# VH-VL binders against Small ribosomal subunit protein uS7c (rps7), part 7

Target 1, 178 residues: Small ribosomal subunit protein uS7c (rps7), of Euglena longa (Euglenophycean alga) (Astasia longa) (p14760)
Amino acid sequence: MSTRKLQKRKILPNDSIYNSLLVSQTINKILSKGKKNIARYIFYKSMQNIEKIKNENPLDIFKKAVDNATPSIELRTQKRKKGQISKISIKTKLERRNKIALKFIINSAKKRSEKNIIQKLQGEILDAYNNTGAAVQKKEEIEKSKSPVNNNKKFISKNKKSKNKKQKKRLKRKKNIY

## First folded at step 20 (VH-VL)

Design j6 (from o5 with heavy chain W103Y)
Fold by ESMFold2, last read:
Structure j6 (fold): chain C 178 residues (1-178), chain A 124 residues (1-124), chain B 112 residues (1-112)
Amino acid sequence: as target 1 above (178 residues)
Amino acid sequence: QVQLVQSGAEVKKPGASVKVSCKASGYTFTDYYMHWVRQAPGQGLEWMGWINPDSGGTKYHQNFKDRVTMTRDTSISTAYMELSRLRSDDTAVYYCARDSEYYYIYDEGAFDIWGQGTTVTVSS
Amino acid sequence: DIVMSQSPSSLSASVGDRVTITCKSSQSLLYSSDNKNYLAWYQQKPGKSPKLLIYWASTRESGVPDRFSGSGSGTDFTLTISSLQPEDFATYYCQQYYDTWTFGQGTKLEIK
């Protein structure tokens, strides 16, 4: 008789303040590798500021902001018989959607006009919490772009750009042979 | 420990260019903007611009935008400022200065570490 | 550019005196969202580069003696030297960093 087969996953510990995987994932996306202590400072300071502004649990505010920035997409999880695989599939779907929203929030925050990254991040989180801001706009653009007509046009344009780049590289190589 | 060491004094004729170097040591060169500031004899301080040593991006004050170029070499932790089409009123001491804040936290900071200055004299 | 005006342009004082230098900006330097004033003070001795004394209007830089203090908010700022020492002979500059960087014209402090 065979034992239960476990799928290998990255183990990312929950953050030490909110005990939240979502917070840990967010901190990892703020700055490049090697600057995690500074990224924690940025995120926790943003949350402290949000708490002062709203006088509410900042983790709940952040979770709603992430939810508002998460695209509503139909994900068909590959379902197999047996309960363990179903649980893994559900968790993978949630993590994938959260990563998209986190990317929107962090990238949108960095482009804001506030004077420092702490204010940029708190501003984007508060806007997303109120279902506004650039991260939510990017989510809405993706959901609208799922129309068959709009997606087809964007797909064609992307493929033409990639082909032109390959052609330029090949021509350069041929000229330098002999 | 934390130091900015600049290249030596320069004497130039009008119309020439000058390139001043600023070598950083004792800190992570790519974490902070590097600013350039000049001071004409007996005068105050004038901000010229900054370079982000991480990205190589720059911002120049409009008074210098057409004549200044700021660059860096991260392999030797050195920033450069080149001023072209020199004229006699460019005679000044030129300083590099480190932004006091990490560039990825604040867009603007004070200047906490300064180079020793490079005297540029423009005369015929 | 934000204009910075210092008063006085020069000042003579004795060792032990309390000295006050003022700096006024053409626009508020207070960013209400983080509640910080984007103002710094520098000391420059003859033939030397400037030295940061105070940033965020009132925060003393590490290694700066506690006789130096900064105060003020918005458009009006003050550098105070509570008990003047002989080594404090220098020119003092304020600097705004709210929108780009501009310096005041300087205040030359002469020690009698």
Scores: ipSAE 0.253, ipTM 0.681, lowest interface PAE 4.8, mean pLDDT 84
Fold by OpenDDE, fold request of step 27:
Structure j6 (fold): chain C 178 residues (1-178), chain A 124 residues (1-124), chain B 112 residues (1-112)
Amino acid sequence: as target 1 above (178 residues)
Amino acid sequence: QVQLVQSGAEVKKPGASVKVSCKASGYTFTDYYMHWVRQAPGQGLEWMGWINPDSGGTKYHQNFKDRVTMTRDTSISTAYMELSRLRSDDTAVYYCARDSEYYYIYDEGAFDIWGQGTTVTVSS
Amino acid sequence: DIVMSQSPSSLSASVGDRVTITCKSSQSLLYSSDNKNYLAWYQQKPGKSPKLLIYWASTRESGVPDRFSGSGSGTDFTLTISSLQPEDFATYYCQQYYDTWTFGQGTKLEIK
């Protein structure tokens, strides 16, 4: 029985400049094709610019921006019987919701009209800080689409049953090969 | 050393197509836009378009949009520019040029590295 | 397209002279968000490729001598050679890269 060592989820360390997990997560979200140094450069330059503009702690500004873009619920696609796709609202952990917010901010920034990614990111963060911009709009759209919050317990139980069924099928397939 | 090396001179007839190559070395080919610029004899410089070597995305000047095709082969760090339906007024030196900025940071930059140029002559 | 108007089209000078070339754009090249001017200067010698001299209106490219300087903002720009050297006789072009890429018509610098 090959005990697949549960690959210890590599704990993402805090960033070295702001000592923030959120910053590290953001840099990783900016990261494209393994260019971590460039992602760091983009983020830190944006933060430096924000600091100069606002004459305030850029980390506090960024945290507020993320909070403003953080949805209270997550929309998940549920495949219903007969091929119908419905969106269901699920209450997820704050950490997951923050990751969604970061996704909104980064994706919205990339779509902005500024001439460089540093200015795009800076602009989107500042807009989000002011409770405006495309990232915040996306949050609001999710919150307006209030499908009845199906109680988390039934969805988690079905996914656990499905994972268990897939694992049992994988185990049965392995037993039949040997 | 960072350099761009282009293919040799071409002589074509009107209505034909020409494909010019530009091989990059000394830097990461996929990190910078590759631009194409031409210069007619005794004339100024004319921008034709750019390609993003990473994504393959292109932007063409309106004057060339229907006749120019820019491509790349990332495995050999080579960009290509094909111009079709050639005319006499297409006689020029064609240059590839690297954008001075990383494509993922800036949308537009200056041209810091140039190929040696490829002379294309269109004659009946 | 942004039109770049370069002046003069040609000029004659002697070694040691101060030379000034001007470039005017049909639209402002100053971007308010980053406070940069999207203008470059190039040198081209006969039979050779253009060489970048100045970018962002006033920043010298690596390896470019100190005698070359760029100035200006918005729509009016200047390339200055403080003391002309024998190797500086060439054609010079301004370029905007604010919206797409367009070049001035060039200035041919000849030996007097």
Scores: ipSAE 0.640, ipTM 0.845, lowest interface PAE 1.0, mean pLDDT 90
Fold by OpenDDE, look of step 21:
Structure j6 (fold): chain C 178 residues (1-178), chain A 124 residues (1-124), chain B 112 residues (1-112)
Amino acid sequence: as target 1 above (178 residues)
Amino acid sequence: QVQLVQSGAEVKKPGASVKVSCKASGYTFTDYYMHWVRQAPGQGLEWMGWINPDSGGTKYHQNFKDRVTMTRDTSISTAYMELSRLRSDDTAVYYCARDSEYYYIYDEGAFDIWGQGTTVTVSS
Amino acid sequence: DIVMSQSPSSLSASVGDRVTITCKSSQSLLYSSDNKNYLAWYQQKPGKSPKLLIYWASTRESGVPDRFSGSGSGTDFTLTISSLQPEDFATYYCQQYYDTWTFGQGTKLEIK
């Protein structure tokens, strides 16, 4: 029985400049091939530029941008019986939704037409701050999808019932061996 | 020392193909776009295209799009440019040149490091 | 494609002279978002590869002598050699990298 050591989820520390978990998460999303210094440089330079342009706290601007790009629901693909795939809307934790928003912002930034990644990221953040841009559009598309909000209660109940039934069967088998 | 070393001179017949190599040293090969530029005898410089050595993505000038193929071998830090269906007007010195900027930061940059050039002569 | 036009095509000068080469682009090379001009200057000697001298219109590449300077913005650019040295006789090219990459036709600097 290979005791899969529960890999302790390394708690991502706050970034050193803004003391923000959100910033650390963003830098990790920008990160390519382990070049963390480059990812930091890209993000912090973008923030510096935003600060100069808006003459406001760039972290507040960034938070608002992420908030504007944060969907209220998550769409998940559910495999139905007979190979049918349906999309269901699920209410997820805000942390998960923020991660989705960051994904939208970073992916949208990369597709922009500015001449460098710093300006692309800066542009997308500012657009999102103004409730515009491709990241916000992606959010809106998700929210417009009238997929029935499957209340998490029914999905958790079936998996808990199955786990409880397996555990009860295991316990019954152990009692019959002694 | 950062340097680009190209393969030797080539003599080809019309209709043939030529493949020029460019070996990089002294820096991380996958961090910079590699450009190819040619120069006909007594003429100016003509940009042919670039390759992203990390992803293998390419962008070709329209004049060469149907005849040029740029590839790379990351294991030996070498870029390749193949030109097919050669014509007499393809006679030129071909250069590889490194983009001065990290590819993941900037889309365009000047060329800070050049190979020594490869002379390709197309003659019947 | 952005067309780069250099002037003059050839120039004769003496050691110690001040030399000016101009380059004109068919479109502005100034990018509004970073306020940089996407222009470079190269030196090429016979039988040798081009050498980068100036980038971003006015920034000297490492190892380039101070006598070389770049100026200009938008569509008009200038390379200046303040005091010509014997090793400076070569062909000079301007390059734009604002949209793809194109070169001027070159300026050959010869000894008078």
Scores: ipSAE 0.151, ipTM 0.692, lowest interface PAE 2.2, mean pLDDT 87
Fold by OpenDDE, fold request of step 27:
Structure j6 (fold): chain C 178 residues (1-178), chain A 124 residues (1-124), chain B 112 residues (1-112)
Amino acid sequence: as target 1 above (178 residues)
Amino acid sequence: QVQLVQSGAEVKKPGASVKVSCKASGYTFTDYYMHWVRQAPGQGLEWMGWINPDSGGTKYHQNFKDRVTMTRDTSISTAYMELSRLRSDDTAVYYCARDSEYYYIYDEGAFDIWGQGTTVTVSS
Amino acid sequence: DIVMSQSPSSLSASVGDRVTITCKSSQSLLYSSDNKNYLAWYQQKPGKSPKLLIYWASTRESGVPDRFSGSGSGTDFTLTISSLQPEDFATYYCQQYYDTWTFGQGTKLEIK
């Protein structure tokens, strides 16, 4: 039984400038395709600009912005019997919700009209800080869609079981080929 | 060294199409917009459009939108510009030019690297 | 489209002269958010491709001699050659890249 070494989830270290995991997570989301240096540049330049504009700690501003964009719930799509798709509200860990907020901020920033990504990001962060902007709107939309929190502890367990079953089936299929 | 090398001169008849190539070297081809600019004899410079080599997305000037097609082959770091339904007034030197800014940072930049130009002559 | 107007269309000068070329845009090229002017200057010699000299109105491109300088903001811009060299005789173009890309008509600098 080849004990697939549980690939230790690479713990994302805190960023070197602000010593913040949130910042590291944000940087990782800014650019796709491994251009981390550029992502850092974009983020830190945005933060520098924010600092100049607000004359306050940009990290605090950013945290507040993320907080304002953080939904209290996560909407998940459940496939019901007969092909019906329903949205269910799930209370997720704050870390997950923060990741969602970051996604909102970054995606909203990209859609802004400013001429460069630094200004777009800066603008979206500042708007979010002020509890405005598209990221915050997305958060509000999610919160308005609060279907009764089905405490379906059962659904989380079934998806884990289904993933495990698919993985076991894949492993069994590989064993039967040899 | 960062450079753009274009295909050779073309002579075409009116109504024909021409496809010019631009091979990039010395930098990451997919990081910058590739622009196309033409210059008629003794005239100024006219921007035709750009391609995002990473996504394949394009933006064309309105004057060329119905006749120009910009493409790329990322495997060989080459951009292509095809102009169809050629007219005599399409006689020009066609240039590819790299945007000076990373496409993921700026939407618009200056042109810092130019190809050597491709002369296209449209003559009946 | 933003219209770029250069002046003069042509000028004659001697080696060592101070030369000034102006470019006017039909609208402001200053972006308020980044406080940058989206203007570039190019040099083109006969039979050659344009060469970038100045971008962001006043930033020299790498390898461009110090005698070239760009100034101006908003709608009025200037390229200055402090002391003209023999190799500087060429056509110069301004370009806006604030909204799409448009060029001035060019300024031909000839030897007197």
Scores: ipSAE 0.642, ipTM 0.845, lowest interface PAE 1.0, mean pLDDT 90

Design j6 (from o5 with heavy chain W103Y)
Fold by ESMFold2, fold request of step 27:
Structure j6 (fold): chain C 178 residues (1-178), chain A 124 residues (1-124), chain B 112 residues (1-112)
Amino acid sequence: as target 1 above (178 residues)
Amino acid sequence: QVQLVQSGAEVKKPGASVKVSCKASGYTFTDYYMHWVRQAPGQGLEWMGWINPDSGGTKYHQNFKDRVTMTRDTSISTAYMELSRLRSDDTAVYYCARDSEYYYIYDEGAFDIWGQGTTVTVSS
Amino acid sequence: DIVMSQSPSSLSASVGDRVTITCKSSQSLLYSSDNKNYLAWYQQKPGKSPKLLIYWASTRESGVPDRFSGSGSGTDFTLTISSLQPEDFATYYCQQYYDTWTFGQGTKLEIK
């Protein structure tokens, strides 16, 4: 008998509908471990709704949404200085940057005012696709933090942030959700 | 075998507080909002608020927000409602009720499982 | 808050009768994005907890007899009992859950 020791690797399989690693990664982030069937239902229903609205391939829409929410750099904060923080930007691998974008999209979706998570995720994906919404705002905040010009012009960014807060407060009051 | 079992009847004087417990069994306690509803004698149903047993977050109806506190203990799958500064018109049956939808899918649902009710009597 | 108005406040009926109870909301309960009406119906017998009959305006809860049906959309809803049984004499409540939770004042169904 001729035997050889086989090396095994952990892999995350592509999803079954779009055959996409990105989709599999997204589904894994929607809910806590052990609820993957529910997370698949949420994601695929959101994609189905997006297809009906846009009449386009929803995977292409999702990929663009993720790209728009993907930061080109990652922030790392200096420690040990009370009252003074100097942030150091570092470049990250594309895979890690994509995972950051997925977290922005999912966390931002959960905070939206729509009545159910399917509509919340759909709305955030469409906003990110149009280069707007809270996930893209989060990406822009990270990219602005490394620029000396952006730091010196925080007044303009402050006005934009306050307008967004007022709109979110108005929407929460209408839907009465917390 | 999904069940909500509440603590027993209470008799209180005006100005006191009451704390009603609601023990869940037969389902995942942290997957659903828990609501509290009261019913005065001969009257209809009045929603008081909810607690999310997963996060501990709450939402109270304006009529109760200054006097009600909802808490939970996930280790024993039990929700609590405390109503303070009791008045005679707080005499009612108090129910806990489970939201019919997973809290992480719908923000609002109907109430599909109810506790047996806890009678609270406020009298001098 | 969304106000829920039931009619009638009470009615008398005989076993075998067809009964309708109406519920009107002060605002539409239809959420256009998911096309659902956020409306439920409950039955409550004396000394007992309410029991869910209908949710999403027309979906029957598991274990509820076929003689109970819900219909309507927007602001106007009905609960129908097609052939009244002895165990159906109770008080019935509608409930909106579009924006927080509000109950109608109830409809007491009594034996003639």
Scores: ipSAE 0.338, ipTM 0.715, lowest interface PAE 4.1, mean pLDDT 85
Fold by ESMFold2, look of step 22:
Structure j6 (fold): chain C 178 residues (1-178), chain A 124 residues (1-124), chain B 112 residues (1-112)
Amino acid sequence: as target 1 above (178 residues)
Amino acid sequence: QVQLVQSGAEVKKPGASVKVSCKASGYTFTDYYMHWVRQAPGQGLEWMGWINPDSGGTKYHQNFKDRVTMTRDTSISTAYMELSRLRSDDTAVYYCARDSEYYYIYDEGAFDIWGQGTTVTVSS
Amino acid sequence: DIVMSQSPSSLSASVGDRVTITCKSSQSLLYSSDNKNYLAWYQQKPGKSPKLLIYWASTRESGVPDRFSGSGSGTDFTLTISSLQPEDFATYYCQQYYDTWTFGQGTKLEIK
């Protein structure tokens, strides 16, 4: 394992409010690297709002939301041949799965219809906590495909699109017969 | 000094096009939507649309969507608004205005920085 | 489009007067989830660009004198100037930014 990976792991401290590595990782993913203070504001305001809504510990809610958005599938555990083969530690493997869930939550939040990112993020976290919402749906799609290769996903998507076209064409025919 | 500086006044014939520039300075150009607003002589303010300088994405008001094109050049922190098929009732002062909120926090904000305006006169 | 109606269309007042300008929207500008009214006020002097005075209905922009205040919620909003100064004679616009951006028709504040 490279010294660079160990140094990178030691550089990312727990967040100052919840003392949580998961929160620090989340904040790093909300916006581009140069906007970390703004990302902290967004996340902490979302957490404050969640606490007001649920009257519960928002970190526990967030952890449950991340767990619900974490796919229970096999992740690749080895790097490519030619020069270097290494086995990823159990801790690193779990952290990779958490990063996938964080990506689902953050990207799904950004697509929501609320008027600001704070409301978008809190809404997606609360939905994921209740095992609903787009992040959990994306996690479920990956679990059902059970394929790390994107070919099966592309094939299924094309079939659904062609079925929808056939249905729309059939409906247009019915409307024209009158 | 945070400011928006627009290109100079233009006189056009009906049917022509005009392209107005708006150069931003003193702030991060790509953090905020840039809006375009016009004001006909003696009239109120009319929102035309916005551009996201980060992505290049745009949203146009229905009244302008088939005639307006908004672009930007991030390397010189400059936004552009082009209005085609000009009519005499397009005679107005055209303003660029910065959204008051980071685009990645609020979908809509007020306008806290305005350019000086560009007078476009359309005469037959 | 949300329609913004200002009243009065014009107003005559003297230096030192208290002035109230009203703005009414065709639908609520209050987003209950964040408890904010998406309403702004601008001042425009002849030949000049508009200047932001108030946003979120009641928050004063930096550098705007304390004599300017905004109030109201939902569909009814008010701009108040507590003691007019000579530099306050201008046209005032309200603006909604709840769904796209729409301005009121303006209120011209003139010296008596």
Scores: ipSAE 0.387, ipTM 0.741, lowest interface PAE 3.6, mean pLDDT 85
Fold by OpenDDE, last read:
Structure j6 (fold): chain C 178 residues (1-178), chain A 124 residues (1-124), chain B 112 residues (1-112)
Amino acid sequence: as target 1 above (178 residues)
Amino acid sequence: QVQLVQSGAEVKKPGASVKVSCKASGYTFTDYYMHWVRQAPGQGLEWMGWINPDSGGTKYHQNFKDRVTMTRDTSISTAYMELSRLRSDDTAVYYCARDSEYYYIYDEGAFDIWGQGTTVTVSS
Amino acid sequence: DIVMSQSPSSLSASVGDRVTITCKSSQSLLYSSDNKNYLAWYQQKPGKSPKLLIYWASTRESGVPDRFSGSGSGTDFTLTISSLQPEDFATYYCQQYYDTWTFGQGTKLEIK
């Protein structure tokens, strides 16, 4: 039974131009079919355009845009008894919420009407910077769906316990095979 | 060398269908839109539509929307254009042409590589 | 559809001549967001496929001689051949790709 070596999650380095992890994450999100150079080109050109338009540090603008699109909560699907599916609001780490924001920005950009992806991304970032655009709207929709924070602490703890129990059972099964 | 090679000349009767092939080589077939353009004898150029070889998505000119079908086989880097319900005025040279821009960057570009053309003659 | 109008429809010239072909669009081909003109020029010889000469109104395609140049913005565009060569006798087409793709009617350049 080949022990699938837990592939060490490669730590994503900061980008070389802005020295930002957020930028690296964004480029990776733009990345399609392994064409990293194209993803870089798209992002950096968008940033250059933003810099020219605003005459300000494009990284600051981008950070503000991401912040504006970052939801305060994450919606997770919970299967209830009798096949009912409910959405629960969970407070997640800021890093995860930022990833969600990036997803909103990139997906919204792709749906824009500009003639190229550089302009689409530029447009969505600028709109988000101004607390407008589809990415920000998606954030707002999530926040409006905030069900009363019931004792979510108990649910997160149960899921951790369940994962740990499954891992322990897997480990015990492996020990009994030898 | 980047090239597009089309299928040979076709002679069809009115009401029939014709399917023209365009084989791409020398570049990544799925990175660029493939356009189809026709030219009637002694006439100008008419854009018919494009296909995204990656997704299979298509956009047709309104004049051909009900009669043209564009497809692709990515395994052999080949695009196809089928025109149905042929008329005498469909007699033309049909070209495939590569968009000059990556489809994932620009929605619209010029045509930088052309096939040699396929003559389709519709005669009773 | 954007209509492209070329002038003249035909032109006779001699080797060494300066030749100018104009193309007018029914609407502006300048996109404000990227400040590019979505216009191309093609050369077509009899029995051959079109060849791209100029794109973005003024950028020469790779391998195109320097004697070919594109100029203009908005709705008025010009293709210029600074010194006509024997191999330049052909039909020339302008194309817009701002909204879908449409071509001018063509300009036939003949030897005088």
Scores: ipSAE 0.633, ipTM 0.844, lowest interface PAE 1.0, mean pLDDT 90
Fold by ESMFold2, fold request of step 27:
Structure j6 (fold): chain C 178 residues (1-178), chain A 124 residues (1-124), chain B 112 residues (1-112)
Amino acid sequence: as target 1 above (178 residues)
Amino acid sequence: QVQLVQSGAEVKKPGASVKVSCKASGYTFTDYYMHWVRQAPGQGLEWMGWINPDSGGTKYHQNFKDRVTMTRDTSISTAYMELSRLRSDDTAVYYCARDSEYYYIYDEGAFDIWGQGTTVTVSS
Amino acid sequence: DIVMSQSPSSLSASVGDRVTITCKSSQSLLYSSDNKNYLAWYQQKPGKSPKLLIYWASTRESGVPDRFSGSGSGTDFTLTISSLQPEDFATYYCQQYYDTWTFGQGTKLEIK
C-alpha cells in the first residue's frame, strides 16, 4: 500500500525588491511564460521612472492605481453555500477582482501609443493612480453593467427536507427566483 | 553566428510575382520583427514593411500595400516576401533585416542583422 | 513619412582624415518620455548589405571600431569618423525609426 505526501500548494513568492505579492503577480502577467526576467526589467524600470516623476514611494502609487482599477463586485454573486463557501468565495473574489485590475492595467498599457512598453506601463499606472485612463474606464464599465450572477443564482439547500426517503430525494430543490 | 540567409537571384517578366525567402539562425526568430527593404540599382534604401514572426501580423508601407504579402514559417525560422504584378522599376536588391529590439519592448528599432540580399530583375 | 536629408551627397577624403556626415530630419526624432533619439547610421560597401554602426543616435553597435561616433539630437545628427581607414570608403546612410522607417539618400565616401 503506497502512501504519498499531500501535494504542496503552488505559492508564488513575493518579488525581491518590494517584497510584494501584488508585484509578483503583476510581473507574471506582463509577458508570456519564459520571459519573466524581461518582465521584471519592464516593471521595475517603470516603477523607477514613476518614483522620479512623483518623488513618492512607487509601491504606494502602484497599490493606489490597482485599487482604482479594481471593480466593486458584490460578494453575494458567488455564494452557493453558507459559511464554508463564503470564506473561500470572499478570498477568491478578492483575488479575482485584484487579478481583473491587473489585467485591465496591463492590457490597457499594451494598447497605449507610447513607443515602448516601459513608458506604456508607466503611463497607465500613473493614469490609474489619478483615477483616469483606460484601465479605470474598463473598471467603470463593469460597475455600470448589472452583475449577471444576481440573475443566475440558485438556492439549493442540502438540508431542505432532509430525509433518507426516496420520495424526498426525487424533489429537486431549485430556487431560481429570489 | 546570428545570420539571415536569403534565396537566390530571380529574373522575372513584367506582371509576374516573386517570392523571396529569408532563413534566420543563431537567435530566437519569434522575438524580433523581420523587415524587408529594397534598393534599386544606384539608389538608396526603401523600407517595404515588417512581419511579426510570433503572431504573423504585418505592416506594409503604403507604396506596396496592394502588391506585397509577407509570411513566415516558424518551424524552419523562415520569413517570406512576395511582390506581385512586377514592373520594370521593381528591379532591385531585396533585403530582409532583423529589428534590433525585442518586438514586445519597442515598437520601432534599428536593423542590426541583414540578409545578403536577393537581386530581382524584371525585364521582358 | 519623415524625410531624412544627408549632407554631403558625396565627399572625397584621404586615409587618416577626420570626416563628418550630417543628417537632418523633417521632424524631431527625440522621444522626450524615454529621452532617446530614434536615429541609426549604416555603412554599405559596394555589393554588400548595409551594416549597423550607430543606433539611438550615439550608441555604437558591438564590433564597430571606436573611430565611429554619433552625435546630435532632435533634428540634427552627425556621424564622425575620427581617422579614416582604407576599409571605411563606402556609402553611409542615416535612418529614422521614430515613425516607421525612412533612410537618408546616402553619402558616398570616396578615396582621394
Scores: ipSAE 0.360, ipTM 0.727, lowest interface PAE 3.8, mean pLDDT 84

